VHH binders against q9fdx1. Designs and how they scored, part 2

Target 1, 300 residues: q9fdx1
Amino acid sequence: MEEDGSDWGGLAPEILINIISRLTIQELWTGPMFVQKSWLTVCRDPYLWSIFDLEPWFDSYPESTHLWSPEFEQKVDLMLRSVVDWSEGGLTKIRVRHCSDHALSYAADRCPNLQVLAIRSSPNVTDASMTKIAFRCRSLKELDISYCHEISHDTLVMIGRNCPNLRILKRNLMDWSSRHIGSVPTEYLDACPQDGDTEADAIGKHMINLEHLEIQFSRLSVKGLASICEGCPKLEYLDLFGCVHLSSRDITSNVSRLKWLKEVKKPDVYVPRSGDVAQTERYGHWRLYDERFDIQAMRI

## First folded at step 12 (VHH)

Design R3
Fold by ESMFold2, fold request of step 16:
Structure R3 (fold): chain B 300 residues (1-300), chain A 125 residues (1-125)
Amino acid sequence: as target 1 above (300 residues)
Amino acid sequence: QVQLQESGGGLVQPGGSLRLSCAASGFTFDYYYMYWVRQAPEKGLEWVSTISDSGGDTYYADSVKGRFTVSRDNAKNTLYLQMNSLKPEDAAQYYCARETWEEFWQGTPYGMDVRGQGTQVTVSS
């Protein structure tokens, strides 16, 4: 079939900008940027690059082992550095997975107006780049560092002290009770931060304006929860799914102080038995990865 | 540069056996699911088998189930296909493939990266 837009390369730039501005990042990278020189010039206009969001692609693509490869990480880093350059300092939202300190440090130096940073599952992001983010990107309103196991409580302290507008923090950890998620090496799982109370204390002491907190599978105790509830009076949403050291009573007694709380997700645990719990739990993204991959392999 | 080199094909009689190999280089082999696919004359590519990154899970097309065994040696960056009880309908050019995330850049939905020359399997009569 012929494309009805056979003269796309001859269109006026303002018409091209209007069309291109409606594309997702995936659609933009798979088509217009490689059609003709005129499209490439329009695609690099800084107006188009205030937001870099790969989550639609990641949501449609199951987590898989090859996304953890150095080759994929380098590709994500290259994309992020390119968008940083094309934005000319105008980038306000970054949502990626599997990036590294190299790209984040580059972004921190060049994107002072960053408001949203989501870098889920980025094992080679450490406190080094996050310290630069905290110091240089002081307008930050949302941070997602879920499954970033080389980030410590020091980042939470630095972000809390330097980013007073932070409203949303996601710091989910991997489900340690499920051993049938086979895409993550045991050594990486063992690197997971284990001091949930130290992280909870950093949050409670420094993130007074927090409205939304997710700390799934944190090992915090009731002492850590108390620190969060006392220090974050504006919380509207609190996700404690998988926090095995908190009872329902611990949660109820501590969240009662939160005037604005609209929803709390509690640990959904039964009396633990070997091999029984995973069948009754809500699926995590790692479980969906295995199931989706099996389905795709059968179709192919 | 990503490279996949298939070998081990040849001529066998019906009921015979062959072991195919796929030498991989230019990528971190143990992060990738791997596939065997085949192409008979005037046919498209047909999926034969899949093996997980660790080698712990294997999957087979109905036409080869019970006769073919896929395996891998991650220390040697090598994928294998043991083919037993070969039939004339198994005659084809066999290729290995890796998972790919290149659909993000190229718009292909399948997630298989077939790039070797393949190795020919011929079953007499």
Scores: ipSAE 0.012, ipTM 0.526, lowest interface PAE 7.9, mean pLDDT 77
Fold by ESMFold2, fold request of step 16:
Structure R3 (fold): chain B 300 residues (1-300), chain A 125 residues (1-125)
Amino acid sequence: as target 1 above (300 residues)
Amino acid sequence: QVQLQESGGGLVQPGGSLRLSCAASGFTFDYYYMYWVRQAPEKGLEWVSTISDSGGDTYYADSVKGRFTVSRDNAKNTLYLQMNSLKPEDAAQYYCARETWEEFWQGTPYGMDVRGQGTQVTVSS
């Protein structure tokens, strides 16, 4: 409880923003917005809503298939739509999971100043809403569409052509986090994109200003890697973890001409061998993914 | 639309066994952790057991550990509670509940969505 509602209502907005910004999303939506009149007024001030970031909450949330339910998706969509409205065009950063085309299309129409969009694990986001993002949010600097298996290479083409400030792209195909091993629906895993070279070609042809690329578990071949390295000369960071169709030689020969490259993460994936109890315990979640991601070098 | 229907309660002697069922409909059952809770006459709700969405992880209150076994059949949308070695203190109305982000939006303190009428377990000497 605050000491006095008048005292809180008399604080400078910068001070209130600092206090409220330290609350988790759960605390914000259950506390200041509902139990204190003066805080309710401050919580809806557009000045507070230039950034909407649920990633800390998702990082701490218990493993649950519920996160993949239509009911949870609708809650995320509701929160995003509300923040879009409250931002009054000032929203610059969105980091959520499990949203849908409906909320994202709504945001695309109303948030022209968007610079960061991260929508990890959003199986009901497709090229439809992403095309609107590409045409309406041209200031985009960072895009994370990791684990969004209904998004195709067409989105990569549209984003590359329309968002010249894009410097960071994350398109990881498998969530390596162990907290989710029992919660990921089989149908979602079955939808995983299978042609990494098509996506790699889209990136190489259209994202000349890209500085940071993550494509963990992409099935790209050396042809796709060559396209990326030839088409993205400004790359400083390249994450190829789990890209099992690339050899160390493929990587070395193609990245040697990238003048700005500071780090490359290689496809160093270890899967437990049969009969190794300690390794089986550590990597049990990989059995869920091996058929869908063609990590055959790791099969026993 | 969302429904939970408990059944399988009844009268047993101390040391006896019962198997409770919870039929679920109106939602995608295998997406949710499920719970058993119970309420003795004129007392509050007591958590009994939790089972993960896949059924791979189970948890029990200390008062029932070793005597009760929770399970689920995701193909039949049904949750079960096998209760062995029943004691008079186990007599209660038993409810199943699904997990929810309920505290975030609905204001309950538990994150458990209790909806059914429950099923009565009575243990007599």
Scores: ipSAE 0.000, ipTM 0.261, lowest interface PAE 13.5, mean pLDDT 75

## First folded at step 15 (VHH)

Design T1
Fold by OpenDDE, fold request of step 16:
Structure T1 (fold): chain B 300 residues (1-300), chain A 125 residues (1-125)
Amino acid sequence: as target 1 above (300 residues)
Amino acid sequence: QVQLQESGGGLVQPGGSLRLSCAASGFTFDYYYMYWVRQAPGEGREWVSTISDSGGDTYYADSVKGRFTIARDNVKNTLYLLMDSLKSDDTAVYYCARETWEEFWQGTPYGMDVWGQGTQVTVSS
């Protein structure tokens, strides 16, 4: 970008802040931060960095193997660390993907007022950094650790014990759906945690104030569900999509205990029995509709 | 005009040391992450090292870790690469480059938009 000599230096700081506050994160990183000192100063104003949300960009960007590269992770970490520095402790919401323990630990140490943490698809976030989050970010209200395979039930216990204001938990697991095939490393897909009941027990035991729970594709059993329903009486939203070990009866019997439940997403995935290998290619490993469901009737 | 100019390359024996410099002009040097990249004959470009805008963070390729040191002087608008314990495999043209985030948003993690002309480093007995 040719430094167009436009003396932007003459703008009142208030005007500049107003202009910059309207820019996307992408726009900030591709221009204004590098124009001049005055612009940089405004771009790094702590007021601008109470929220760091990359989800809109991730949603607009197609899933790719590139997102799972160490290089991409490093860039995300760098960005997050920078924002943490600029926020001067005022950061309340972090929504990122593909970060690591390095950046998350850094944030944990410096963001005591963190209320929202979403770190979806972060393969190198472990219990180590999450423990720090649990102890240092006690105001946490929302946690999304979906598709983080190195986070265990121990993190859930620590979060439950230390974050009494937690209202929203998203702990979705990856399915072998067409969405992930080709973009997510196969090794990572195969390493998906299978501690559904253990995690469910942790949630039920320690997260009594939970209002929103997503545990898509969990392998929890009816026992796990019972633990959640007994331990989380304030649940208003429960997403059990892809939970193949739960029957309709199991779900109905247990969720009836939840007096405030407004919505429950039920499993609609049929796991083909070992003999139906041929159908797995057409409908993805987990999205095989029971032949009993007249596919023709869904053509609305 | 935005420009980077490398210097300090030359012929050195194995185990020797060199200091490369990269002079920056035409832009605010201290706002940018800077890179050293090298290209050996017949090979592609290889990342060597990165330094943050303030110089507080440094990164190295595994092949040069412990031997090379990246540094910068923001007052002099100069990037440095201290190369110790040089090996024959370090023979390459060394380039300094300025980071851009434009490519990141297009799915390429590392982008560089300004390059120097390069300086030749030859390690030979």
Scores: ipSAE 0.560, ipTM 0.764, lowest interface PAE 0.9, mean pLDDT 87
Fold by OpenDDE, fold request of step 16:
Structure T1 (fold): chain B 300 residues (1-300), chain A 125 residues (1-125)
Amino acid sequence: as target 1 above (300 residues)
Amino acid sequence: QVQLQESGGGLVQPGGSLRLSCAASGFTFDYYYMYWVRQAPGEGREWVSTISDSGGDTYYADSVKGRFTIARDNVKNTLYLLMDSLKSDDTAVYYCARETWEEFWQGTPYGMDVWGQGTQVTVSS
C-alpha cells in the first residue's frame, strides 16, 4: 500500500473503530495495521476481538497440501496468539484450522470465557493443550475437533466433565474416499488410531447435554451407538455419515430412543463383513456405497 | 527506501558463537514481525526464527532451538540472531526478512516481503 500521505491521524478513535470494524480479518492484516500507529492501535482494540473466525477464508480457499505445512501452522499460531493478546480475555469464539498446542495452550490460559472452539485439521493439537481447554474454558458450548488425530478419548472425558454447557461436538474423521485425497498428507491420513467405541462411550457417559453430534467416518459399532443414544438423551442432530460398521437396522433401533432427535445423517458406505474380501480396515478402501443407507438426512 | 541489511557473518569453528545483526530502514520497524531464514548450499531456504513486533514472543525451528536466540532493538531498528554451539550444518547464508500477511491469504506459508542481501556463516574446523 503506497503511503498515500492522507493523514488519517485526525480521526477520532471512535470513528476509526467503526471503519475498522467493517473490515475482514484479511483486510486488517494486509492494510490498516501497517498504515500508521493510530490505525494499529485501533486494530488492536479489544472491542474488535471477541470473535476470531477464519472459517470463511478456509471455505473459500482451495484445498492444498501447503495448508498442512509447519510454516502455515506457525502463521496460524502467530495470528491466534496475537488475537488472544488483543482480546484481553474477551475472546468467546475461536474458529481456526491448522493450529498447534503452542497457540491453543496460550489461548486456554487467557480466554476463560471461550464458548466456541473449532480447530479442525490441527495435527499438532494434542491432549496437552486440550486438557487445558477443558479445565480453563468451562463455558464451552461448541467444540469442533474434527480431523485432529492426537486428541484422545481421555480428553473427551475431561471436556465432558468440565464443560457442562457443551451442546455441540464435532469429531469427524477423515474421509478416504473423496474429500481429503490429494490435500491431506498421506502419512496423516493413515495415522488415525482412534477407537470408535471408546470415544462413543466417553461421549455417552460424560456429555449428557449434547444436542448436536457429528462423528463422521467413526468406526464405532452398534455398541458405541447404543452408548451415545443412552447417554445423550437430548440429541437433536446426529451425523453418522461414513460409519460403515453400522447397519440401517442398528441405527433405526438405537436412535428411536432419542425423543428429541430431529435429524440423522446415515452412512452411505458398505463395509463387507469379515467373511467377505479382507479389505484393509483402512477407510480408504471402502469405496462402495451401500444401497441400504440413504445419504439424505432422515427427519424423525 | 525499505531496506534490510545483515552483518556479523563469518568463519567460525564448531562449537563457536556468532552474533548476526540486521539493520532496518525505510519502514516502521516495530510494526512488523521479523524473521531469520537461512539457505545452505544446494538446499532451499529454511526458516530459522521469528520474533514478534514487540519482541515478547519468539519462535525457533527445532534444528536451532536451545542454541539460537532471536532478539530485537526497536529503538535502534535492529534485529539480532545470537548463535551459540554452532555446527557444520549451520553453514548457510542467513537472511533477515520482514513479515507480510499478503502471501498467507494466498495460501503461501512464507509471508515475507522484504529481504536483506544475506550474510555468510561458515562453520568449519
Scores: ipSAE 0.583, ipTM 0.782, lowest interface PAE 0.8, mean pLDDT 87
Fold by ESMFold2, fold request of step 16:
Structure T1 (fold): chain B 300 residues (1-300), chain A 125 residues (1-125)
Amino acid sequence: as target 1 above (300 residues)
Amino acid sequence: QVQLQESGGGLVQPGGSLRLSCAASGFTFDYYYMYWVRQAPGEGREWVSTISDSGGDTYYADSVKGRFTIARDNVKNTLYLLMDSLKSDDTAVYYCARETWEEFWQGTPYGMDVWGQGTQVTVSS
């Protein structure tokens, strides 16, 4: 490594930034940040923190219910808050799992240029922080709130009204009928938003520029699908895998009007008869059931 | 408060079988990967087996593969090691251990932060 001209010299720091930008977030936290003071200064450069993306780490980490612990959530929240501070408001992309309202509210207040927010599997994120995101982060282009069970259709309304540039929405739900976890009780299914038509209507009414939509395992009916197809004419990709209340005929009749559609993923299964979803004692809201196993299974 | 307590050790003949148990308390057991580790007299600790938090994935050291089976009961917060075809080389104190939640910050996917008191397994002759 060659230094030229000054203590922070444009040549040496720019070369170091280029090298460091190729490292994963994990390599930065365990290596350059803890080796030399000059590397600490470079690692805090706002350019390095315009993107905070933990998905490569989550993809490589062995499955563990530790990821669902309050302690791990606090670590994700702490990392996100630190990156928000280091970015000096320049953060444009956040891709994490298992964060909470606390970190998102903090980011919403300080990152007005946010374009991508992915918070897959974050059970302690609610409409409260998402409302702040909608009002404060109006440049949002991509939102992934898959498996965030405390987020309601109100977030979809607020995002649609306030973020006109939204092109990508991922709102995948968990397969509660999976054979790997046994039958999910009907009381729990009733505690989830089982009427996917309300969310579909919010999407169709407010997200006219949407190009990519994933709503796996949504319980929407053909009415909800019609709302989406009528309200989102720019759709190029539509993922309906696991949408058990839609037939192939429902799908073909509604998506035929989407001129730009390049791919649709269709449901693979017919709706089971009611006797196939057995009632289990003492279940209520899905968070009272130990869904940590089910969410981890869906990640793979 | 966080505790792991092993039991089920003892004296066995070569070729015999034994089942170890590890009772967990003071933490949410089904959040954590769990490990069995052993230490023979005068030697360092040797990893034996790992089981995922759900119990769906299991891993074994080459020295015990095919002879030992790790299992867990997340309702009873108990980890098990079923040991078959025991050999003199298996004589050791056996510990259960919990994965560390510091793994992300250390740059390694694996580690251990809480250990049991150990249970002695002795294989005679």
Scores: ipSAE 0.000, ipTM 0.114, lowest interface PAE 19.9, mean pLDDT 73
Fold by ESMFold2, fold request of step 16:
Structure T1 (fold): chain B 300 residues (1-300), chain A 125 residues (1-125)
Amino acid sequence: as target 1 above (300 residues)
Amino acid sequence: QVQLQESGGGLVQPGGSLRLSCAASGFTFDYYYMYWVRQAPGEGREWVSTISDSGGDTYYADSVKGRFTIARDNVKNTLYLLMDSLKSDDTAVYYCARETWEEFWQGTPYGMDVWGQGTQVTVSS
């Protein structure tokens, strides 16, 4: 993969991206970037930094209270700011967790070609930085603000009005009944937004090009679902898992308007009896039902 | 106030062993990566070992790999360095240190903000 003391600066950018993308965050920040001058030069190449994606690291990292600390948030923010600088405005994809308004405001000012923004579980991201993203990053195609409980419907309005290319929105809320995440601070579990119809209305009125929507555990009613289905005619995928206020009739009557719908995940709420039971059961996967009774997909 | 206090140093014969401890106070210990760093007389500081916040990942300088073991007890807020097969070249003041983010971006190789006063380890026959 690499050689000691080798000059990596002459390698094709695609090869360099492959090498660095296979390193863990700690290997990247502790190893090659700290011990070899040639690697530091390569890491500052703007072509290398069109994508900043920490999700593989988060998926492989053990859950801990540390991830919710201000100190960890500062690390994520500093990494993002550094990548923004190294990209010289060339970042197109950012996927992180636990960042803050500070880093997002910095990125919004400097990354006008951003196409993907995923900031799952970022309790200190608010409408302030997201408004700046909406006005400055108008090429946005995918937004994931799942578990960002300080973001309101105002962000959805601003994104919808200013980012006409948005095709993927993920706004999943936390399953308050899940105990397998263990390390989530209680105040974030208790602060789950309750304004599902207001968010649904913002989506339906402003996101006409949306193709993929996830709103797991939203409190929307059939009124909110109707707004989405009327206002987002291009939807191909709709994830309603955990939407306790929707019945099968509500869903069937409203998704009939969606000519392109290929898959819907319907509500299926389980209240766990214990953490072990919750960890071993699959929630809200209607794929077997969809494959058996997938008459709606044929109308697409 | 944030403090780190090392202990367990001393005089030991070559081939001997020591256990260093670092008591942490004034901060949430299990939120931080921790380090051992040493400084021989007249030389700069040398990184020895790193341990992740949970203790699940450990890293060692080549000069100590296989002989030293870093560990932590997040209940007692204590960092340890178990040193076996000590050599005269291991003679140094040993510091524990807490990670920081700011010094990294200013070119600081270790990214550390809080240091203990150090504990002397002397290996001589």
Scores: ipSAE 0.000, ipTM 0.134, lowest interface PAE 19.0, mean pLDDT 74

Design T1
Fold by ESMFold2, fold request of step 16:
Structure T1 (fold): chain B 300 residues (1-300), chain A 125 residues (1-125)
Amino acid sequence: as target 1 above (300 residues)
Amino acid sequence: QVQLQESGGGLVQPGGSLRLSCAASGFTFDYYYMYWVRQAPGEGREWVSTISDSGGDTYYADSVKGRFTIARDNVKNTLYLLMDSLKSDDTAVYYCARETWEEFWQGTPYGMDVWGQGTQVTVSS
């Protein structure tokens, strides 16, 4: 609105911020920052970096083994650290894959208002950085640690104890019987956590406000399910796809008491033959070959 | 807070040796290329040496090749410059600096975004 003799290209900063905020992070990275000085100033504005979401980019590109390399992980970590700096403490939502403890520790120190953290398929994230997140990012409302096989039940305990606003937890595991889903390294599939009831108990004891839970391919028994259903009375959505140790009767008996439940995904387990398998329909909502692209996802 | 702190400078005779250290804090040290840069009295800043994030690749200005060695310890988060066969024209304030990851996007000088306070090296008889 007001012009004070700046190199802003004749537009008020508030108007430029509105235009730029509609662009995807990739479009910002490749375009407006190099038009002129006024755009560089606006692109560095912390308001633009309140949300950092790479999931549309990952969904748009085919899975490749390069995504599992240390070099790619370093690039994701560097990008996240830059956005953390640019946000100046204003970052509230992070959705990435293949990051490490290094970037998460950096974010935990600098983003106390973080509400959403999704770090799918991040093999070098451990309980160390997640404990730091739990203690420093207490406003967390949504956590997705699916396919993070170096995270244990200790993280679930710490998050449940320190993040009372948590409503959404996604802790999907890869199908342990499918060693050939896309370009996922076999050693990573072999490291899949086996502590289904221990994790379920942590959820039931500490996450009383949970409304949405995904634990696909967890090896929990009916004992773990009972703990969750007793401890999380506000559940509206429960995804148990691939939970091979649960029968439909186990599920019906335990979820019938959940007053707010709107949907439950039951175990519909298929164990394909090795070497003969198409890479389609292995997970209900997760595919490494997802080809959809959503330009507007940065504004969720 | 991101910080670099140099030490190890001083007065040395021609032909002598010094070891400079740079302590890094507030960032993940092993993800960044690191630099040594120097500024002689009355002159601009001059690049001296570069080391890769792992320490596997090193680069030197022609004026110091064969005499200076850059090294890093990623466990201690410390950058080093081992200076041998010092000459009077090596007299300068020596700075360590961190590589910017996208200098084209941020307009930082020489692709470096964080600098230390400097340590004085004086070579005189």
Scores: ipSAE 0.000, ipTM 0.099, lowest interface PAE 20.4, mean pLDDT 74
Fold by OpenDDE, look of step 15:
Structure T1 (fold): chain B 300 residues (1-300), chain A 125 residues (1-125)
Amino acid sequence: as target 1 above (300 residues)
Amino acid sequence: QVQLQESGGGLVQPGGSLRLSCAASGFTFDYYYMYWVRQAPGEGREWVSTISDSGGDTYYADSVKGRFTIARDNVKNTLYLLMDSLKSDDTAVYYCARETWEEFWQGTPYGMDVWGQGTQVTVSS
């Protein structure tokens, strides 16, 4: 069966651009870029690369240990770097997961007009690359650094000081929920940052224009919350889900200061203020519950 | 026919050097990122190095950084791996491979669709 190689080589550039502009990122990387030189040229047109968004793909793909492999990270880095090159400085939105300092530093140096950076679940993004982002991407409006364990409060300070247009910050931490168990490496889960109040202070002191804040499963105390509520008067959305060290009273008393607050997500579990409850290690309590449940199930 | 063919492997003493070559045919070589991958006896495949389509960007595994150099000649359709300061742990079959993104979108770590037959590198005193 002679593969009828339909000679697409004769298409006018305008037609090609129109066709290619309608393709998904996945489609672009699995076919058109490798057809012929003319197609490749069109696929790499800067016009096509003002936005780089892999979130729809990640959302559709189940969590897997493979996503956390060094090899997968490398592929993400390669793709991001390529897109940065093709954008010729015109890249305004980056939404990826599992990238590293290698790609992010590269982007920081070449994307001065970046407005949105979402790098959720990037274990090897550190303060080194994020500092570069802070200094070079001053037009940043949205930042999602959820589940990035190597980013510290120092980065938050730098972002706050250098990105005055920041309106949205997502700094969620991983929970030991069923969603992450088995898909995320245990070592990474255990390495979750514990500087909730320090991060809260950084946010309150330096991010005055925040309208949307997510800090799920933070270990911040009432002092940290107070700092945020005092320092971020324009907050409209606050997500405190999983913040177990906050009481209902603490939340109510502090969020009342936020005049523009439209929605607050509260923790499901509150730690009683009674002094003696040993700061159970962030996930130690859940381990005890699982062990107790297994033991009880075996006795019946 | 799309083909990759490795050459240049052999027996070398610790501290020695080798130059591997990979000849590409049957496809547009300069459109593809190229990879070196090695497999030691009884072990899985290990990524060694990657080079961009133009040759402008190179990447290395930590185990070979500073010792190995990946290069390419797009006119000759040839991929190279210069290996210096070889160690016993570098003993493996070395493969060149062409990048594919098909597996990436399926969540698979390795995205390579064309492989050579491999060339044996043995580092022994």
Scores: ipSAE 0.519, ipTM 0.743, lowest interface PAE 1.0, mean pLDDT 86

